# Ledger of designs, part 29: VHH binders against GDSL esterase/lipase 6 (GLIP6)

Target 1, 339 residues: GDSL esterase/lipase 6 (GLIP6), of Arabidopsis thaliana (Mouse-ear cress) (q9c996)
Amino acid sequence: KSSSTVPAIFTFGDSIFDAGNNHYNKNCTAQADFPPYGSSFFHRPTGRFTNGRTVADFISEFVGLPLQKPFLELQIQILNGTSNFSNGINFASAGSGLLLDTNKFMGVTPIQTQLQQFQTLVEQNLIEKSIIQESLFLLETGSNDIFNYFLPFRAPTLSPDAYVNAMLDQVNKTIDQIYKLGARRIAFFSLGPVGCVPARAMLPNAPTNKCFGKMNVMAKMYNKRLEDIVNIIPTKYPGAIAVFGAVYGITHRFQTYPARYGFSDVSNACCGNGTLGGLMQCGREGYKICNNPNEFLFWDFYHPTEHTYRLMSKALWNGNKNHIRPFNLMALATNKITF
Key: E = the ipSAE of ESMFold2; O = the ipSAE of OpenDDE; V2 = 0.75 times the mean of E and O plus 0.25 times the DockQ between their complexes.

## First folded at step 16 (VHH; framework vhh_6qgx_2)

Design x03 (from x01 with D62E K65R; at its last fold request DockQ between E and O 0.89; V2 from the best seeds 0.81)
Fold by ESMFold2, fold request of step 17:
Structure x03 (fold): chain B 339 residues (1-339), chain A 126 residues (1-126)
Amino acid sequence: as target 1 above (339 residues)
Amino acid sequence: QVQLVESGGGLVQAGGSLRLSCAASGFTFSSYYMAWFRRAPGKEREFVAAITSSGGDTFYTESVRGRFTISRDHAKNTVSLQMNSLRPEDTAVYYCAAKEPGWSFLLSTPYAYDYWGQGTRVTVSA
């Protein structure tokens, strides 16, 4: 335990982080602001795409900060001064991706816009630069891009390899942008095995008795190259340090040793309907819900349960090099960094 | 009492054109995504085209892209499918369907659609 911990967390990405941004976006059709979302901890919908806390929430708790507020909620409240942002901001939007076209018609907030939202706050002096430099930056994105590649109404002209490279080009731009705005402590998490989500049951070529291998190959390709980018951050960006969260491997352990982690089901959605529970969003008319979400890896057709997020977050916070590298989030969040 | 009623089906020669229409009632038409699916004999329903509630975005399965155009008319509560350059493999019963907006991956799956028409038959002769 150290008295020298990060003062704030700035969070970017998609639904594993979204704390309610989509709820405040009238144009967004990807929503979780209705029952039974939020039933296991908050006892009300918060706009989080799970039954309780996300990874960003658990990391905030481990650091000793309040749970994050979504940027669009704060924007409505007309905040003044850096004290109103003292614990950080969550810019994440469920359904968003690295590529602009990913779920664009759903009205999501793409990563490019999330970065502009942060930039605007910095340029308006609403966040002190000294706070930014000591704060933790959390990023995870790309699952929606890869899932979209396999949609039957998509007509990507790029090969899987070229598509992943286009995603990684945006990763590089994202890191450059936050660094220029003062980011120095960067945690970039890999994708989980997106080919295993229950919603794969909607894809005509995806198996339902095992994960969709072609999709997971693409996710692993992205993850490998993402790690290379993260490894270079300390040399490319003076004064920055970064960690690669190996979420794919962490999740694979849950699937391989389910009983060890309290799971009785690592394939089906606790909340949904149809094959794998993956054909209907949780909370829509006719949905079904499991008795105990803590026994399920997946909450809804696309997203882990709170229990899964807790396990992921613990592995990222204080895990060994197999889970997060070159050191864990606890080390990143408690080290003082000179710039 | 939601109803979707297709019309405009018929027999047409290869290379010809046909316009399907779907009259919608009993729900707030402007709040729903609309789609066309088709079922050839002995096959499962397949996604053909969809249009967002605003009409601002349209989507097509690859085999019809460039030949079919989906459109909607909020004043008449209708969705249409203009089918040009028809081929014998376009022969099917065509169904109009409606769903609430949601995730992108729900767009092309029949399970996600709440309301369905009875279908209109399209036969394309060689």
Scores: ipSAE 0.719, ipTM 0.871, lowest interface PAE 1.3, mean pLDDT 92
Fold by OpenDDE, fold request of step 17:
Structure x03 (fold): chain B 339 residues (1-339), chain A 126 residues (1-126)
Amino acid sequence: as target 1 above (339 residues)
Amino acid sequence: QVQLVESGGGLVQAGGSLRLSCAASGFTFSSYYMAWFRRAPGKEREFVAAITSSGGDTFYTESVRGRFTISRDHAKNTVSLQMNSLRPEDTAVYYCAAKEPGWSFLLSTPYAYDYWGQGTRVTVSA
């Protein structure tokens, strides 16, 4: 391992990062462990909710580390004495959110539980503390919280502001917890334009000819405050450094200038069916799939394609302040911080 | 052969109650989410209520929340909709539907459901 890069990556969050944890959860109804998921790179489904690699995977590659295994897979390996945590762990769970109640009935692993899983490993001395302090921590979650706010069968809930506040409270708790466990290099990614996902076609009040503006407003609200929280991390948590990944802006550019990025369709899901391709999950009976996923921003009703993730990852890795700030992931990972 | 057979519809006065029932056969009932949809005259089919496989969680459209209750009986392979405080706007053909467990946002879309009943008519008079 090069002394110039982080020894490991620990990843928390939702389906953007999930490396297959849900697959190992028998009670979880959010699954991507069937074809054609994983068709572009892995040539088999791994539980990733895209046609290939996620942002977490690309970042691992950029750093020069093997892909992190999902925690639940590693947990099985721990029991049989074959576990290896040398390159880090992916704790992310598709469908999960910042709020405990977000998709609870689906059996997803909320971020609180993800953090507890990490904490348990640390407390059991299964991960060396020195490694933790030098490792990269990637966090991205909250889209499911935002999307669920607009579900037609939702119970009366908080105002948008109060709801976002509740999300941010958990963000603060999350940062506090990982810091106490030894995290010092932290990257927190913002939400993309959630209102533009094909699944919005399932929402009675959402337009299908344009993005759902109300949802994007809420996402932006969260992102703005998230950035504020991230910016304070070095002050609030001595020794910690942090970056805010501006995923919303990155994705928005893909939508605005699709040809620059090789996209021919930035609205419809490559894999699915119905309006926007968003009324059916990819791989389910009756699904349709595009000829070239690389031309599509969205893979399925909710998640980007590998190509999209690759572009996002590159922007985050070596991008400028419009993409990631106050410095990029490469700087964070190599401790070569330039302001 | 998969069958969903609704019953219990009829004419009722505003403020009255009805209990709809759906008998399921031909598939593993306990593995499916069950739902009720309705289609009013001149309107599209809309989501009313859903219940998870175990029956542990229920979901309702806003307009029926507090008035309607969805339940299921695994022993009888039935799903029921207790409708109280009925309103004229509840007048519709009510359909029973089944889908595999999945994402939350798929619960309210008719397109996500694999099996459908023939429907039972509910008429609420003013």
Scores: ipSAE 0.853, ipTM 0.924, lowest interface PAE 0.5, mean pLDDT 94
ESMFold2, look of step 16: ipSAE 0.707; ipTM 0.873
ESMFold2 (binder alone), look of step 16: mean pLDDT 89; pTM 0.910
OpenDDE, look of step 16: ipSAE 0.760; ipTM 0.880
ESMFold2, fold request of step 17: ipSAE 0.713, 0.697; ipTM 0.876, 0.869
ESMFold2 (binder alone), fold request of step 17: mean pLDDT 89, 89, 89; pTM 0.909, 0.909, 0.910
OpenDDE, fold request of step 17: ipSAE 0.847, 0.847; ipTM 0.921, 0.921

Design x04 (from x01 with E100D; at its last look DockQ between E and O 0.92; V2 from the best seeds 0.00; counts 0 for: DP in h3)
Fold by ESMFold2, look of step 16:
Structure x04 (fold): chain B 339 residues (1-339), chain A 126 residues (1-126)
Amino acid sequence: as target 1 above (339 residues)
Amino acid sequence: QVQLVESGGGLVQAGGSLRLSCAASGFTFSSYYMAWFRRAPGKEREFVAAITSSGGDTFYTDSVKGRFTISRDHAKNTVSLQMNSLRPEDTAVYYCAAKDPGWSFLLSTPYAYDYWGQGTRVTVSA
């Protein structure tokens, strides 16, 4: 109810945010627009890669805004003047990453194209510039880049360190571009422990009785350097303020204290098949589904359940410095903070 | 109704070449990713190569990279594997497989493939 609450949210990244963009992209093979995706809240597929709402959905609710529409849906509606951009836009595409080659053959919308989509709307005056400056920008990307480093058909061309630095070069370019387009309130979330996803069962040399440590080392390396980049934003970009969402640590607590968070299973996919439920996508012929998704950390072979996303979102919204820093999203979403 | 029929296997001396072919029928060939897997004596099936439905991207296991080439012909509904510089450790039964497009990490996982051929034997003698 604060009169200083952000008027809109602009969202970029991958499946933690994707509200259905891949569905509207006919060239994309990474889809969740079929049952039982969306069954727990929407009671129909929406193109979200989970059983209900994503982090972007929960943050919109906490701010007091309607759930975001995917950009590709709104683009169709612009032609007849019926689209509503006043609440913000979701550009995220599941499977996308920081590096252009990440899942390129799957036809995902890479972060560079997501940024171009936003830039086009700004240049066409379809979003008021004063609204952009007061709005919240949500970013999370990089887990697909790191997971793909370990695919058995990749010939390693860069060391882990050099690969992470290439990812961070794109992070810097992304921040610079949105700042030039008017962004001033920036939330950049770290990667979770991507080495723990059920789909790791498909990787050679990945253990199935514990998380894949080599992958999580790379994720932590990226997260540490990402935090350094986020910390300098107020100094490097006059008038901008930023927070670092520590999703790795947030998720680690769910794994360490499962019962406290309502989990009976923090390793297996609720929906899928094979080892860890990680060898088959949810909804494909022969899939199995758990009785209660709210007791599972993972929904499918790669993605958290709605319940997990709700817990993550609460921790990011009003958590302490262990969850998000230097202050939380509630503080960022108001005018109660300084650059 | 679906059939994948491999051919072109045989006995070859080390350093030689073979070309495997897989004829596909009973499904929309142009919509599927195609792959070759192999099973050596006493071992599990292992990924060799894959090609996307468009034919625009190819993938290889490290041990065959630079020696093997996967290709597809949409007019004839065939996928081929050109095997050069053959080694005794390439001795195996080679299987053609097909899957719906999807996530990249499904390419090398036998569990993810919907259709399989019966295999063709390749023997590489020292």
Scores: ipSAE 0.546, ipTM 0.800, lowest interface PAE 1.9, mean pLDDT 91
Fold by OpenDDE, look of step 16:
Structure x04 (fold): chain B 339 residues (1-339), chain A 126 residues (1-126)
Amino acid sequence: as target 1 above (339 residues)
Amino acid sequence: QVQLVESGGGLVQAGGSLRLSCAASGFTFSSYYMAWFRRAPGKEREFVAAITSSGGDTFYTDSVKGRFTISRDHAKNTVSLQMNSLRPEDTAVYYCAAKDPGWSFLLSTPYAYDYWGQGTRVTVSA
């Protein structure tokens, strides 16, 4: 394998990265394994919560690797003796969060369990340590935690600050755990403007003519502190390098200058129903779908379109410090870091 | 034919209790989340409580937490709402509703529910 690229990608997080793990979990109700999900690229649903590829998928392509399979699919293959995960593994689970209680009743796989799954493979010597040390680790989670804080039937017991602290505690544990397992190239992605998702239409106190500002304030609070944590990784964990993907700023630019990016609608879901398209999940009975997903920022009530993900991925891959810092994913993946 | 039939409504004094029941038929009851909504005079329909398919998790609007309890009986295909410490502001028509399993944030969204009862009236006097 070329010294110029990573041998594998390991991905953790929520529906932004989920490659279909939930599909293989019979007890999980957070599903995107039905049409029209995946229609634009895969031409079938794969469990990805978009019309095509995610950021994780695009990064794989940029690196020159096959797309990572979901862990739960691979687990079946392991049992059958046909497993191949040399290009890495996707552990992400839609609906999951940093907090254990986040959407627990939906049967999602929280970040703690995702990490345990990875750890088990390492301990079983199913993944070579040398591969792990050279591999790219992608992490994105926390949006479900933030969104759930504002649900009307879930009265928060913690202040926003205390709640964010709890999230960040898990972030620190996550970094510690993956480092101990051999992770040395780490990319942590910030939250997008969660307050702008179409699903906000279900919230009694959320506006529908603009983003939910209170929710975005909380997201920004998390993002700021997350960046601080990421910045100290090389100091705290010898040999590790890390970047912070500024997803919020990238998405905000799409919203501010939609025409520059080919968007005609940055508010409504392409696929769904009700106010903002946010009151019904895509693919469910009675859903509506737009004519051209590429013109929409949001695919369904919560997730971006493939087009949005493509643009975001490019910005993260070879973008400047406004998009990703202190260096970009290309530099992280190729170890060509220019200071 | 799908049917949800509410019962148990009536007149009660403040501080009193009522138990609402909803009998379900015509669909796979065990596969659905069940919920109670209410509509007060001059107000919109609002979420009160929900219970998952298995009954393992319950959800409540803040104003009824600690006072109301939702439960379900799979053998009888019924969902119940025990209402204690009733207040005048609890006065409303209460509706039973069924929803397929899904995302948490849709639980309080009437639009997400497939089936509805006709409602039972609860009046709480001061």
Scores: ipSAE 0.605, ipTM 0.823, lowest interface PAE 0.9, mean pLDDT 94
ESMFold2 (binder alone), look of step 16: mean pLDDT 88; pTM 0.901

Design x05 (from w01 with V33W; at its last look DockQ between E and O 0.82; V2 from the best seeds 0.70)
Fold by ESMFold2, look of step 16:
Structure x05 (fold): chain B 339 residues (1-339), chain A 126 residues (1-126)
Amino acid sequence: as target 1 above (339 residues)
Amino acid sequence: QVQLVESGGGLVQAGGSLRLSCAASGFTFSSYWMAWFRRAPGKEREFVAAITSSGGDTFYTDSVKGRFTISRDHAKNTVSLQMNSLRPEDTAVYYCAAKEPGWSFLLSTPYAYDYWGQGTRVTVSA
């Protein structure tokens, strides 16, 4: 709202951000555009992979901007002559990853295509460069890459270390691309503990009475090296400032101190079926749903509840350096930066 | 009423070949992912192969990769499994299954499949 607050937010990544892009992509098989998705806040499906708002939604509210529309919805509006890009846009696609092959056959929009979508708008002068340079860029991706490393029908030819390095090569390319297109305020969030999602029950060697340690080791490896990349952004990219959102640690606290955060269940999906609620997608025939999603860390077999996203977003917005560093999103979005 | 009917099972010597077929009816075949699972005596069903609704992507468990080929024919509403270089370890009842497209990790998860055939027995003698 003030002249020191960012005018727009541009969002890239996967399901913690996806505001409905998959819904508008007829070839995408990863959908959440049916009940009971969206039941808690919107009271209708929006294509968000949770019962209410995502992290991108909460950050938009904290900044004082309208909730983001997905790029594919806005693209339809361009054809109808009613488009408005001035407050930002959400390119994120649930199921997408850093590597091109990640969930490609599901028809997701990979990060490379999300970047091309943004680039096209900039090159066609549909977004002013001065707006871009003052705007907040939100990025989070990689959970799907790491989860898919452990699928039984995949035969990755890379060691875990080499696979994570390939993911990080794309992170570097992504930062290069958005910087060249004018990005100056960058927030890159780490992965959460991917090995704890209920869908791990589908993996033959994953434990169900605890998180999948091998997967979380890979996630931590990625997160540490991601932080190194984010830390050098101000020196490598003149005029850019960046923050690293420590989502792994934030989420781990919810699992360690559940009652403190209002959780009665941090392992099972509120909505789903089978072991951990992790063997069936929410809303499919025969699904079960918990009485109060606000007491559950996970909404469906793969995704947090709105309540979890709200807590995570608050920690990123105005948290201390354990949550987000070197300063928080509020400081980044308002130019009130403190060491 | 949905039906998946497997055929083509039998007895074969190690190193031989066999072609399984699955005739589908009662649903929109071209919009479903199709898979083969197998159950050896005393064991749970295990994933063998899957093919996307378009037929553009195929997936195999490691032990059959390079030896088995899954295919589908939208005109005949059939899915097939060509099984070459058979081994005694391939001995099992083979099941055809169908599911609506979704997340990638659902491809190999028996719980996620909506329709199942009755199975056809394959015995590979040493």
Scores: ipSAE 0.702, ipTM 0.857, lowest interface PAE 1.3, mean pLDDT 92
Fold by OpenDDE, look of step 16:
Structure x05 (fold): chain B 339 residues (1-339), chain A 126 residues (1-126)
Amino acid sequence: as target 1 above (339 residues)
Amino acid sequence: QVQLVESGGGLVQAGGSLRLSCAASGFTFSSYWMAWFRRAPGKEREFVAAITSSGGDTFYTDSVKGRFTISRDHAKNTVSLQMNSLRPEDTAVYYCAAKEPGWSFLLSTPYAYDYWGQGTRVTVSA
C-alpha cells in the first residue's frame, strides 16, 4: 500500500454506488443481479445497476485498492470466518434515499440503516480507528427522493422547499454520525440531472423530447444547499476535510457536447424498452439493448453507462473546481491539497 | 392457465358505490402486485390503483384518492376495488392486472404488467 493513498474506502448511498448489497437481500425487489447488467467488465451481473463499473469502483482503481465488497456479502463472510474488508466496505443500496420512506416497500436499505451497519462494525472493533481516520468516505444519495416527489401515486404532503429541507436534515445527521465514528476525508457527490433520466417517460406530466425541468430545478435546489453544508464541514468538524462533487455540471457537459465524449445518444437508455427505453427495466422480458453501450449516456431507465461513469470519475479524480471543489479526489486521497 | 376474472361492475348513480372484485388463478398470487386500470370511452387505458404483494402498501391515481380503496385477500386469491362517491367521469371498463414486484414508477404503465383480466363495465349516471 502506497503511503500516499488512503488505506480504505467506505461508500454510502443509492444505486449509483451499490456494489450488490441488494443482491444479498432476498426481500429487496430493487435488483440488477441478472444479465445483461455487468456485461462489459465483470462479464456477469454483480448487482451494479450499470453495464460495468461505478464511480466508486473507478475511484478504488485510481487509489490503487481492490474494489469494495458490499456489506451484506461481507456479513456472510464474517459469519463464516473468511471476511476481509481491509480495503473498505460498500454500504450503498439501490433505490434508497435520504428519507426513510423512499422506496421502503421495495426492501431497500436506507442511509440511516447503512450508517448503523457501519457503526456496529466500529463498535465491535472490527475496523481499526486509525484505518477509519485515514480512509475515504464517499456519499451519493437523494435522486430517488427527488424522483419520488414527482410520482403521481403518492402526492407529497410537503412543499418542494420543505421536502428538500427534510433531505438536508438527514445529510447533516449523516455527516455528524460518520464524523463521530472517525471519518475525516469526506466526499459528497451532488445529484445529476434527475429530470433527464429515461424513466421520466413514465411520469404523466414529464416531457419526452426534453428533460423534466421541474425535477431538475428541485435537484439543483438540493445541490446548492448540499454544497453549503459540505463547505462548512472543516469548520464544524475539526480535523475533517471535505469536497463537493459537482456531478450535475459534469453530466450536463456530456449532454451539451456529446461528441466530445464519444456519445451518440444522451437521451435514450441503451438497455430497456418503450419510450426513451425507460418503460422497462433492462434484463426483463422483452428488453432491447443497443449495439454499443459506450455511445450512450444512460445504461437503463435510470442509471449511466460504465463509459459515463468512467468519464465522471476522471473528472472528479483530477478535475478542476468546475468538476469538484474546493479540491479534487486525488488531493483528498493523498493529502496533497494545494490552496 | 392464468386467469383474472373481474366482477361487480354495473350501473350506478352519481354519489353511489360499487365494489369490484378480481379472482386470480394460474399463478402465484401472493408473489404479485395487483392493480386496477380503467378505460373510458375514447380515452386510453389509465392506472387507477395498485397494492403490493403483502398488501402493506397501496397506490392511487389522484382523481380517485379518498374515494377508492384497493385491497386483497390472499386466502381467496382476490383483489378488490371499493369505489365510493362515484362520478360520471369514473365511467369506464375496469381491468384487473398483475405484475411482479418492482419500482413504483412502473405502476402506471400497462407495459409492466404480465397478466390482464377481460374487464368489467362501470357506468355512472348523472
Scores: ipSAE 0.612, ipTM 0.822, lowest interface PAE 0.8, mean pLDDT 94
ESMFold2 (binder alone), look of step 16: mean pLDDT 89; pTM 0.907

## First folded at step 17 (VHH; framework vhh_6qgx_2)

Design y01 (from x02 with D57E; at its last look DockQ between E and O 0.90; V2 from the best seeds 0.76)
Fold by ESMFold2, look of step 17:
Structure y01 (fold): chain B 339 residues (1-339), chain A 126 residues (1-126)
Amino acid sequence: as target 1 above (339 residues)
Amino acid sequence: QVQLVESGGGLVQAGGSLRLSCAASGFTFSSYYMAWFRRAPGKEREFVAAITSSGGETFYTDSVRGRFTISRDHAKNTVSLQMNSLRPEDTAVYYCAAKEPGWSFLLSTPYAYDYWGQGTRVTVSA
């Protein structure tokens, strides 16, 4: 009856995970390293794109590990001879996506580069293979790809179907690469309803009195096929197990039953300005801020509040099959798998 | 004191060309993204074009792509808009604007821009 927990967490993706990588990237223009970001928990900016902890932070706490450091901070520490990778690494970069072109001019760290960063550490023997094989791998990405499809200055040459298929090709490559590097416990989260973010107010064809349906159709199409890819992982990759986090449905419940989850506002940004609070980044000259972020689904024009991230993380950690499947993160992370 | 001063507007026949210029002073020009917006009578400001601080990337709204070219000159602290194949629907007051680098979706929203010029009128006759 022994109980054991994964020794480390390796995290890839975008802003629901980014613990400060963009701050350490001099070329990146997507920043949250200024007030009032972080004010609800850390009481200072940390580079997290919310008022407190992200999903990666809550999962680390549930597992019993320290909050993850961003890779780019650790890279500086390698030069100083003080790096410690024993409990995992966070490679995530806010604004990044599956496609190389997604927010490239902003200088984000795309998923391909995040994977290369991990590969380099493994090839240099800075992370033991035995640790990797017992560790949890967290992945979520694709919201930025889909949002950017609808930008007025983008000229996509692909249909929505073909664009989503190109995204899924990169998902397959990502899974293959981490498996070859030793990953065996994989959690891949779906997209939330990206068409509901306050920043949609900037899009010329997006409604502001309801979510942007065309964008959410693309997100659901990606999510359905992502689940198919995750379901085949144990068959395609010997020794690997994987779970699909159904973030779309989890978030939809918050919008459908706001009072149950402590929300008085599921549409507007707590911090921002203009329509939906979605026309100005939090912390820019003239911004406005709500008095209680815990009552808001969205913190800023694009990102959930800490409270929303806490609720998402709890549902992924110990939820039922409607939230995460075929079993939850607790089962995956603690070697206690129940069907 | 920050100033953005547009010039080069005027009356032109459909199919013609104009070159707008915007002289910038009072801030570190090379650190800012530059953009052109326009406002037709009775309409809201709409995004026309933007250029990154390095000049390495340019962006255009669909209706002007292939006809308009944005450029910048760091030695003169100017941003320009070459407008070719002009149409009557291009008639508007054109505004130069500046913002710090940021999120991609901020390029096309007026709320994101820190500094604005007074505008130059472009009238395209049929």
Scores: ipSAE 0.683, ipTM 0.850, lowest interface PAE 1.4, mean pLDDT 92
Fold by OpenDDE, look of step 17:
Structure y01 (fold): chain B 339 residues (1-339), chain A 126 residues (1-126)
Amino acid sequence: as target 1 above (339 residues)
Amino acid sequence: QVQLVESGGGLVQAGGSLRLSCAASGFTFSSYYMAWFRRAPGKEREFVAAITSSGGETFYTDSVRGRFTISRDHAKNTVSLQMNSLRPEDTAVYYCAAKEPGWSFLLSTPYAYDYWGQGTRVTVSA
């Protein structure tokens, strides 16, 4: 592939990126492999937790690469001798987090395991080092960690500060590990306003007429420190360049100026049931679906619509420093870095 | 037909213990998460405890943690709630509920549960 663009994309994280890994894990209870997921673009469920493409998918399209397959699908293909992952691999798992215990009992693949999966491929020489060094690494995770902190049946745990520190420790380990494996183009996306997800209707003391402020405060705390970590990557890891995707600000603008972005509803899930549409997963018995997903910020009780993801992806691809910094994904992918 | 039948409720003094049982029939018990909810007078139904299909994980609301224990018996298709150190504030009708496996954060929402028992009354006197 041309030296002017990245040859591959490797993606790690949670449902924002998940391309259907959970579908291939029969023990995983976090699934989106049933209708009406994927209805808008794929016209079938793929395990993506939206009505169409995720941010990872759009970025792939912007780069000019085929969509990355989920690792677990590829793993099956590897066994069959038919594997093709020249365009990269999606390791993301919906429901997963930075912390190992986050939704572990649901059978999700935590980031530690995702990284190990990648490492194993590298060690087995299934991915050329030269490809890895030129490839784009996308990372987004932590929302499930934050949300779980507020669950009513959560066991006593760390203070918010200590909890966020634990999350960031894993971020550092993650960056260190992928760097050692050859990653040099790194994009780490911040959390969105997790406190605004429709699923907050399930939480005691969470408001339904506004976002859950306490949760957003914690998300912002994480994001701020995440940015600091990302900013020092070029110094700490020679040869690596990195960008911080300011997803929180991007999403917040959607909520603040919905009409500018074609939204008519930025609070309720398009697909679900109950308060805010957040008490039932999309596609489950008794679910309701909106007439036009493009008018909704949220697809289901937790995840954005394809339209939201599209707008977000565009902002990250060629946006300014309010969206992504110190430069945008386009610059990161094309080596046209301007400061 | 699906049935969840609770038993074991009654009057108990503060500090006492009760063991609630729920007998399930009419569905694949081993495939479902089981939970206990309770509704106190004048209050909404609230989550008490849940147990995964395999029984590998249990979840508790904060107010009952350390005092209540949820368990299940696959051979008998029963879920139980051992309640120790009972308090007057534990007074409620206790309901057994079943839901398909899914997202963890759905465990505490009554809306997510497919099947419900009729409830058993627990009264804790001061």
Scores: ipSAE 0.755, ipTM 0.880, lowest interface PAE 0.6, mean pLDDT 94
ESMFold2 (binder alone), look of step 17: mean pLDDT 89; pTM 0.911

